# VH-VL binders against Lysosomal thioesterase PPT2 (PPT2), part 23

Target 1, 268 residues: Lysosomal thioesterase PPT2 (PPT2), of Homo sapiens (Human) (q9umr5)
Amino acid sequence: SYKPVIVVHGLFDSSYSFRHLLEYINETHPGTVVTVLDLFDGRESLRPLWEQVQGFREAVVPIMAKAPQGVHLICYSQGGLVCRALLSVMDDHNVDSFISLSSPQMGQYGDTDYLKWLFPTSMRSNLYRICYSPWGQEFSICNYWHDPHHDDLYLNASSFLALINGERDHPNATVWRKNFLRVGHLVLIGGPDDGVITPWQSSFFGFYDANETVLEMEEQLVYLRDSFGLKTLLARGAIVRCPMAGISHTAWHSNRTLYETCIEPWLS
Short names: E, the ipSAE of ESMFold2; O, the ipSAE of OpenDDE; V2, 0.75 times the mean of E and O plus 0.25 times the DockQ between their complexes.

## First folded at step 10 (VH-VL; framework fv_nofazinlimab)

Design p17 (from p8 with heavy chain Y109W; at its last look DockQ between E and O 0.80; V2 from the best seeds 0.71)
Fold by ESMFold2, look of step 10:
Structure p17 (fold): chain C 268 residues (1-268), chain A 123 residues (1-123), chain B 112 residues (1-112)
Amino acid sequence: as target 1 above (268 residues)
Amino acid sequence: QVQLVQSGAEVKKPGSSVKVSCKASGGTFSDYAISWVRQAPGQGLEYLGYIIPIFGIAKYNEKFKGRVTITADKSTSTAYMELSSLRSEDTAVYYCARGPGFSDFWEGWFDYWGQGTMVTVSS
Amino acid sequence: DVVMTQSPLSLPVTLGQPASISCRSSQSLVYRDGNTYLYWFQQRPGQSPRRLIYKVSNRDSGVPDRFSGSGSGTDFTLKISRVEAEDVGVYYCMQGTHWPYTFGQGTKLEIK
């Protein structure tokens, strides 16, 4: 008997996008109850991330209650940030595997073709002017925009990412860390050919320094300070890193080899 | 040069609805929010809500209790504000205005206004 | 909602003399990015509002240099150094820091 799986989609996405992933799970783990949450789909995925966290929390509570043995989360793209916040704010979650499927966990600083649809006249070097304004923080993309050249603005104005990373002091930091640390495994998936997540190492808690040199997770202050539990999880052997080349951003949930290598082993 | 041209005056009965249009020209319609503001006779300005056409996201002032709907049609560069269950208190001039966007022009907050549309709710 | 309070509500002024309009907010308009989203608008009789000043003190292009804005935190001022006949109208402050965006009740400027 396999633990139920909850799937959280990304920006401009819907539950239909995961039909191949559902097929893979059914073939390899027959009888697994899989729920793909259909909240904040399409353009509603631009709503503030805290609003999305609230809505997804309400949806997962009954699923987790029916599965006292635990559940798994598979969270794609922007959905991985929603899920990480969920694990921090729920003192009663029973998540075993949190599978982060190409998610911008340390933020985003790129103007690839995908993001150019959203910002047709803006460039990444200028987006900080809007994203760190009260206007910009009302939109999900700006909630995890992380401009390495305007770190003071990021630290002061980010209403979401700087808080869930413990990069800005807040009264809930200790409780959120405790809650997050109850996860059984953190499975990080991503790769250099993603084309959207920039830097792609954000999916592994890596990010740019001020010179746009990528520092890996163990070089980040949030890891070194253990601000939300990454160092503790690594020391427990609870962090799994599964990079894979050759997969574009929209193909992570429809690649059989990726599923078998990076996802299937964690769906007990 | 950005221009916002609104539909003409309306006379409505209580309980009906009104839909005011705001056609944008001289700029990129999708990049900016289109905001709606009203002014009752002899009164000040009141913010109703906005839409961002490229995102399709609208946000409303809670005061209007689900009576307001703001939409956009990118193909005609036109935003619409519909107010339902009209009351005599809704008699006002309704303005559209350009709000902020995600373009590189950050000083565009409420810099262009439509000419206004008088909506009269009577008898 | 953030309450914006203007003073005075009626401002008769002699041509060529200065005018000053106060605007106070019920909470700070300084956002975490260091900016203050306070705006001033002019509405001439029978016309749409027109933006004069954005972000406290920045004059729009085409606005005469006799208009200036100042202030910080919760207290803001619009000044007209020498009132002209064309300045007759109602002046509104507006805040864009907190949703919903709100306006002051207006200051009617009249020539004596």
Scores: ipSAE 0.609, ipTM 0.812, lowest interface PAE 1.9, mean pLDDT 90
Fold by OpenDDE, look of step 10:
Structure p17 (fold): chain C 268 residues (1-268), chain A 123 residues (1-123), chain B 112 residues (1-112)
Amino acid sequence: as target 1 above (268 residues)
Amino acid sequence: QVQLVQSGAEVKKPGSSVKVSCKASGGTFSDYAISWVRQAPGQGLEYLGYIIPIFGIAKYNEKFKGRVTITADKSTSTAYMELSSLRSEDTAVYYCARGPGFSDFWEGWFDYWGQGTMVTVSS
Amino acid sequence: DVVMTQSPLSLPVTLGQPASISCRSSQSLVYRDGNTYLYWFQQRPGQSPRRLIYKVSNRDSGVPDRFSGSGSGTDFTLKISRVEAEDVGVYYCMQGTHWPYTFGQGTKLEIK
């Protein structure tokens, strides 16, 4: 039988957004138990990511317990960060494939439609003044805001991304790294036509340097220092990169070709 | 220029609920949270929580153990604070105030206050 | 919760004389962004609170120059260089660095 699949949604999403994905999974892997977690839906997805991590942890623990053979995670957009953190804090998770579906794994720094909607009077160049404040960090989006021009603020004030990345020292860094390394495969999915994840390479742990030049995963300090296990995962062949063009952000979970190419192979 | 106008005084029985309104005018309602603070007679100030109207998300002081519900109506620029299971200790003047804000980089936090609403809980 | 401790709680002052109010927090109010989210409020008798100072030392536009805020870390001070009759009321400090936000007990300023 196929391992159970747990789906974690993104910002402002609900389970309904994944109806096509469910269809694809049922068609190609009949009998698969798929659970789309209906937690922090809609505007509740704006809550601090650590709060979300705790909530999702409570939901996945029973599922994992019933699946001793392991489970697969499909985590979309913001959900990908939630899942990565989840796997970092859980010392007993049994995740085989962690599928990061167009997730800003290395953070976000862009004037996207979502940003404009949430902060209509703010530009990305000024958002650091909000996001790295105590109140700003109460918003999920700010928890992975990564301003390359204010690296010190990011490193010091980011209450989520900088921690799970091991970019800021903390007492759990070693344990989180160990926990995360329990994953069988890390499947990174994203593409240049996403339009929301900025830069789109963030889905592959690429990101801007101080000059807004995009550097690849292997050039990132988190990789070079193996702060949370990326270098180790890559070395053992556990990282899969699946870029795809022509897919907008809201279509990653509904594209059949993408599913067949980047998701389906890892659901066995 | 910015004004927060609250609803009138309330007299309630123990165990009942009270809902206080706070209407904002003269400014941008969407760029700020609305905070609620109360003050018992002759006592200090206590923070209850806030709502971000544009998002419809509220955060509460856990001290109130879920008795406080803060909502907002963007169409009327009005925030509401409901306190349930009222006790005599809940007798206080309840204030709404503007902030925090995410457009003026904290400069507007608590810069404007409502006139206060006296809530009396008595048997 | 962060405890804000004001001193004194009662402050009788002669008109024209200076006044000083202390506010101490149970933990540092310096946030990771380098800012300190400490605020001072004035509440005149029968009125709503009014913000005087934001982020330790920034005076509100409508606040007289005789009011000033200072301090760092856990120790903060509100000073009134020359107390006037209109300054009668209760003064509160508030921290906005740590959730939940908390106020000091208040300092009641009265004219001798």
Scores: ipSAE 0.762, ipTM 0.891, lowest interface PAE 0.6, mean pLDDT 94
ESMFold2 (binder alone), look of step 10: mean pLDDT 89; pTM 0.920

Design p18 (from p8 with heavy chain P100L; at its last look DockQ between E and O 0.69; V2 from the best seeds 0.00; counts 0 for: pae E 6.1 > 2)
Fold by OpenDDE, look of step 10:
Structure p18 (fold): chain C 268 residues (1-268), chain A 123 residues (1-123), chain B 112 residues (1-112)
Amino acid sequence: as target 1 above (268 residues)
Amino acid sequence: QVQLVQSGAEVKKPGSSVKVSCKASGGTFSDYAISWVRQAPGQGLEYLGYIIPIFGIAKYNEKFKGRVTITADKSTSTAYMELSSLRSEDTAVYYCARGLGFSDFWEGYFDYWGQGTMVTVSS
Amino acid sequence: DVVMTQSPLSLPVTLGQPASISCRSSQSLVYRDGNTYLYWFQQRPGQSPRRLIYKVSNRDSGVPDRFSGSGSGTDFTLKISRVEAEDVGVYYCMQGTHWPYTFGQGTKLEIK
């Protein structure tokens, strides 16, 4: 039988968004138990990511317990960060494939439609003034805001991304790294036509330097220092990169070709 | 220029609920959080929570153990604070205040206050 | 919760004389962004609170320059260089660095 699949949604999302994905999984892997977690839907997805991590943890623990052979995670957009954090804090998770579906794994720094909606009068160049404040960090989007021009603020004030990345020292860094390394495969999915994840390479742990030049995963300090295990995962062949063009952000979970190419192979 | 106008005084029985309104005018409503603070007679200030209307999300002081519900109506620029399971200790003047700024990089809290609403809980 | 402790709780002052109010927090109010979210409020008799100072030392518009805020970390001070009759009321410090936000007990300023 196929391992259960747990799906975690993104910002302002709900389980309904994954109806096509469910269809694809059912068709190609009949009998698979798929659970789309209906937690922190809609505006509730704006809650601090650590709060979300706790909620989702409570939901996935029973599922994992019933699946001793392991489970697969499909985590979309913001959900990908939630899942990475889950795998970092859980010392007993049994995740085989962690599928990061167009997630800002290395953070966000862009004037996207979502950002404009949330902060209609703010530009990305000034959002640091809000996001790295105490009340700014109460919002999920600020928890992974990564301003390359204010690196000190990011490193010091980011209450989520900088921690799970091991970019800021903390007492759990070693344990989180160990926990995360329990994953069988890290499947990174994204593409240049996403239109929301900025830069789109963030889905592959690429990101801007101080000059807004995009550097690849292997050039990132988190990789070079193996702060949370990326270098180790890559070395053992556990990282899969699946870029695809022509897919907008809201279509990653509803594209059949993408599913067949980047998702299905890792659902066993 | 910015004004917060609250609803009138309330007298309630123990165990009942009260809902206080706070209407904002003279400025942008959606881009600012509305906080609620109360003050018992002759006592200090106590923070209850806030709502960010544009997001429709509220955050509460856990001290109140879920008795406080803060909502907002963007169409009327009005925020509401409902306190349930009222006790005599809940007798206080309840204030709304403009708390967090999201549009002008405002880094301060509570720059404008309502006139206060007296809520009396008595048998 | 962060405990804010004001001193004194009662402050009788002669008109024209200076006044000083202390506020101490149970933990540092310096946030990771480098800012200190300490505020001072004035509440005149029968009125709503009014913000005087934000982030330790910044005066709000319309606040007389005779009011000044200072301090760092856990120790903060509100000073009034020359107390006027209109300054009668209760003054509160508040921290906005740690959730939930908390106020000091208040300092009642009265004219001797």
Scores: ipSAE 0.749, ipTM 0.890, lowest interface PAE 0.7, mean pLDDT 94
Fold by ESMFold2, look of step 10:
Structure p18 (fold): chain C 268 residues (1-268), chain A 123 residues (1-123), chain B 112 residues (1-112)
Amino acid sequence: as target 1 above (268 residues)
Amino acid sequence: QVQLVQSGAEVKKPGSSVKVSCKASGGTFSDYAISWVRQAPGQGLEYLGYIIPIFGIAKYNEKFKGRVTITADKSTSTAYMELSSLRSEDTAVYYCARGLGFSDFWEGYFDYWGQGTMVTVSS
Amino acid sequence: DVVMTQSPLSLPVTLGQPASISCRSSQSLVYRDGNTYLYWFQQRPGQSPRRLIYKVSNRDSGVPDRFSGSGSGTDFTLKISRVEAEDVGVYYCMQGTHWPYTFGQGTKLEIK
């Protein structure tokens, strides 16, 4: 009897993208109930992340209620931020493993073909003008845009990432930290050949300093201040880092070696 | 320069629908929000909602929820506003206007307006 | 919704004299980024609205320097230092800080 698994998709995504992951789980953990949440599909994934968190929260409650011994989360790309916010806002979650599959946990500052497709007349150096406005914060991409050259704007304007990271004071910070710390394990997955998450170390809570030098998780102020519980989780032995080279952003959920190495051990 | 050209005047009966077009020229259509604002005769301005064509998403004033639909066709650089279940109080001039864009720094809010489309609802 | 209240609603003015239009919001228009998204528009008779002022006090290109905007928080003012015949029309304030974005009732400026 394996714990149920809840899967949360990423930007411009749907449940079909996870068909291979479902096959792998069925092969290695027969009888596991796996639910791929079919909310905010396609262009709806651009809605504000707090709206997505609210909708996914409503969907996970009955699943968690039917599994009092716990559930696992597998959350891909943007979905990993939704899941981390869920763990903060839910006083009553029973998540054992939170598996963050190539998610921009410290934000995104990418100048990639994907971003050029979305913003053909803008570059990453200019997106802060849009994203750090009231209008821009109505879109999910801007909720986790993190321009290391405009940190004051990020800290003041972010309606989502700066709050769930504890980078800006808010009245719920203590409660959110307490709720997040109830997770059994935090499994961080990503790699240098992802091609979309920028820097790719964002999947491991690493990010750029003002010179675009990547600082690792343990060098981040949010870790050092333990603002939402990363230092406590690491000291508890609850953080698992599973980097893997050679995997592009769209292939994380369809690579068997990645599944066997980084995901399978945590689906108790 | 940017121009917004709207479709012609409409006369409608109560309970019907109207669809107003707004064709953009002289700029990158998909990068800018297209907003819809109306003005009843002798009255002020009222904001209906907007669409961001590059994302294909729209946001509506809750006052009009369920009656207004805003869409865009990137291939023709045209935004559309459809208002259903028309009432006599919906008689107004309907304007489209360019909103925030991703290439403009903060200053591009409502900087270009269409000429307006008169919609008359009478029995 | 944020209510934008203009005063006066009707403003007869003698040519060459100053005019002042007040706009008050039901909530602060200061956004978290420190900016105040308060705009002024002019609608001349028979024309579409035209933006005059963006973000409280910034005059659009081509707007005469006799127009100025000021204010903060919830209280804002549009001033015309010397009214000209071409200034006849309706003036609207608008807030862009809180969804849905809302307009004041309008102030009709007329020459006495």
Scores: ipSAE 0.050, ipTM 0.594, lowest interface PAE 6.1, mean pLDDT 87
ESMFold2 (binder alone), look of step 10: mean pLDDT 89; pTM 0.922

## First folded at step 11 (VH-VL; framework fv_nofazinlimab)

Design p19 (from p16 with light chain W99R; at its last look DockQ between E and O 0.80; V2 from the best seeds 0.76)
Fold by OpenDDE, look of step 11:
Structure p19 (fold): chain C 268 residues (1-268), chain A 123 residues (1-123), chain B 112 residues (1-112)
Amino acid sequence: as target 1 above (268 residues)
Amino acid sequence: QVQLVQSGAEVKKPGSSVKVSCKASGGTFSDYAISWVRQAPGQGLEYLGYIIPIFGIAKYNEKFKGRVTITADKSTSTAYMELSSLRSEDTAVYYCARGPGFSDYWEGYFDYWGQGTMVTVSS
Amino acid sequence: DVVMTQSPLSLPVTLGQPASISCRSSQSLVYRDGNTYLYWFQQRPGQSPRRLIYKVSNRDSGVPDRFSGSGSGTDFTLKISRVEAEDVGVYYCMQGTHRPYTFGQGTKLEIK
């Protein structure tokens, strides 16, 4: 039998968005128990990511317990960060494949439609004033806001991304790294036509330098320092990078070709 | 000029509920949360919670989380604070205030206040 | 919750003389962004609170320059260089660094 699949949605999302994905999984892997976690839907997805991590942890623990052979995680957009944190704090998870589906794994610094909606009178260049404040950090978006021009603020004030990345020292960094390294495979999915994740390379742990030049994963300090295990995972062949063009952000979970190419191979 | 105009005074029985309104004008309603603070007669200020109207997300002081409900109507730029299971100790002037905010300057911590609404709870 | 302690609670002052109000927090109000979210409010008799100072030392528009805020960490001070009749009221400090937001007890400024 196939290992159970747990799906975590993204910002302003719900389980309904994954109806096509469920269909694809049922068709290609009949009998697979797929659970789309219906937590923190819609506006509730704006809650602090650590709060979300705790909620999702409570939901996945029973599922994992019933699947001693392991489970697969499919985590979309913001959900990918939630899942990475989840795997970092759980010392007994049994995740075989962690599929990060167009997730801003290295953070967000984009002036997109959702940003304009959240901050109608604020510019991207000024969001650091809000996001790195006490109040700003109460919102999920700010938990992974990564301003390349204010790296000091990011490193010091980020209450989520900087921690799970091991970019700021904390007493759990070693343990979180150990826990995350329990994953069998890290499947990174994203593409240049996403339109939301900015830069789109963030889905592959690439990100801007101080000049807004995009650097790849292997050039990032988190990789070079192996702060949360990326270098180790890559070395043992556990990282899969699956870029795909022509897919908008809201279509990653509904594209059949994407599923067959980037998701299905890891649902065994 | 930013203005917060609150509803009129209320007299309530113990165990009942009260709902106070706060209408905002002269600014960008979407850029700020609306906070609620109360002040018992002759006493200090106590924070109750706030709402972000554009999201409909409210956060509360845990002390009141079970009894306070903060809502907002974006179409009328009005925030509401409802307090249930009223007690005599809930007798106070209730204020709405602007902030925190999503402004570029991040100066919106309680920078404008409503005129206050007196809520009297008595048997 | 962060406890804000003001002193004195009652402050009688002669017109034209300076006044000073202390506010202490039970823990540091310095946030990780380097800012300190300490605010001062004035409440005149029968009126709503009015923000005077934001982030320790910044005066709001329309606030006379005789008002000044200072301090760091856990100790803060509001000073009035020359008290005027219109300054009568209760002054509150508030911290916005930690949730829930909390106020000091208030300092009642009166004219002798």
Scores: ipSAE 0.794, ipTM 0.900, lowest interface PAE 0.7, mean pLDDT 94
Fold by ESMFold2, look of step 11:
Structure p19 (fold): chain C 268 residues (1-268), chain A 123 residues (1-123), chain B 112 residues (1-112)
Amino acid sequence: as target 1 above (268 residues)
Amino acid sequence: QVQLVQSGAEVKKPGSSVKVSCKASGGTFSDYAISWVRQAPGQGLEYLGYIIPIFGIAKYNEKFKGRVTITADKSTSTAYMELSSLRSEDTAVYYCARGPGFSDYWEGYFDYWGQGTMVTVSS
Amino acid sequence: DVVMTQSPLSLPVTLGQPASISCRSSQSLVYRDGNTYLYWFQQRPGQSPRRLIYKVSNRDSGVPDRFSGSGSGTDFTLKISRVEAEDVGVYYCMQGTHRPYTFGQGTKLEIK
């Protein structure tokens, strides 16, 4: 039989968004137990990411306990950051496949239509003033805001992303790396036509340098220092990269070709 | 230029509730937090919590959880603070004030205050 | 919660003389972005509070230059170089670095 699947949604999202993904799993892998966690939906998804991690942890523990053979995670957009933090803070997780579905894993540096109503008078070049303040860090979007032109502020003031990346010293860094490395596979999904994740390569642990040139995962300092285990996972053959063009941000979980190509093979 | 205008004084009996309004003008209502602070007679300032109207998110000082509810109506540019299960020690002036936001006034940290609403709780 | 302690709580002062109000926090108010979110407010009799000083030492628009703020870390001071009659009221410090926001107890400035 198939391992249970746990689904974690993104910003301004709810469990309804995954109805097509559920259909695809039911059709191809009948009998798979799929749980779409309906915590922090809608505007509640703006709560600090550490609050969300705590709430999702509480929901995930009993599901994992009932499935000693392991589970899979499918984590969409902001949800992929929640899931990566879960894998770091849980010393007893049994996740086989962590499927990161167009998630801003190295952060976000884009002001899309969707973000403009949150920041109506600011451009992406100015948002560091808000996001790296104590006020801004109380909101999920700012927890993974990554301004490549204000590296010292990012490193010092990010309360979430700089910590889970091991970019700022903290007492749990070694334990979090060990816990994350328990995952069987890390499946990275995203593409150039997403339209929200900026740069789209953030879904593959790529990001801008100070000149806004995209450096790929293997060129990132967090990879080179293996600060949370990316180099180790790649060396094990545990990282799967599945880019796909032509998919907008809201369509990743409703595209059958994407499911069959990038998701289905990892739902053992 | 930003102005916060509150509802009028109220006299309430113990055990009832009160809902104080705070109407904003002279700026975009949803671009900043509306915070609530009270001041009992002859005493200092005590923070209650806030709402961010764009997000519909309210956060409360844990001291008041379970009794205070803060809401907003974007269509009328009005925030509300409701305090339930009133006791005589809830007698105070209740202020709304502009807090931080996500635009050019993001450093607002109580830079504009309403005129205050006296709430008297007596039998 | 961060406790903000003001001293003195009552401050009688002679017109034209300086006044100084101390505010101490139970934790550092320096945030990781390098800013210190310490604020001073004035509440004149019968009025709402008015912000005077933001981020330790910056005067708000329309605040006379006889008001100045200073300090760092946990210790802060509001000074009035020459007290005028309109300065009567209660002065509060507030911190914005930590949640929840907290105020000092207030210092009542009176003309003696």
Scores: ipSAE 0.701, ipTM 0.859, lowest interface PAE 1.4, mean pLDDT 91
ESMFold2 (binder alone), look of step 11: mean pLDDT 88; pTM 0.904

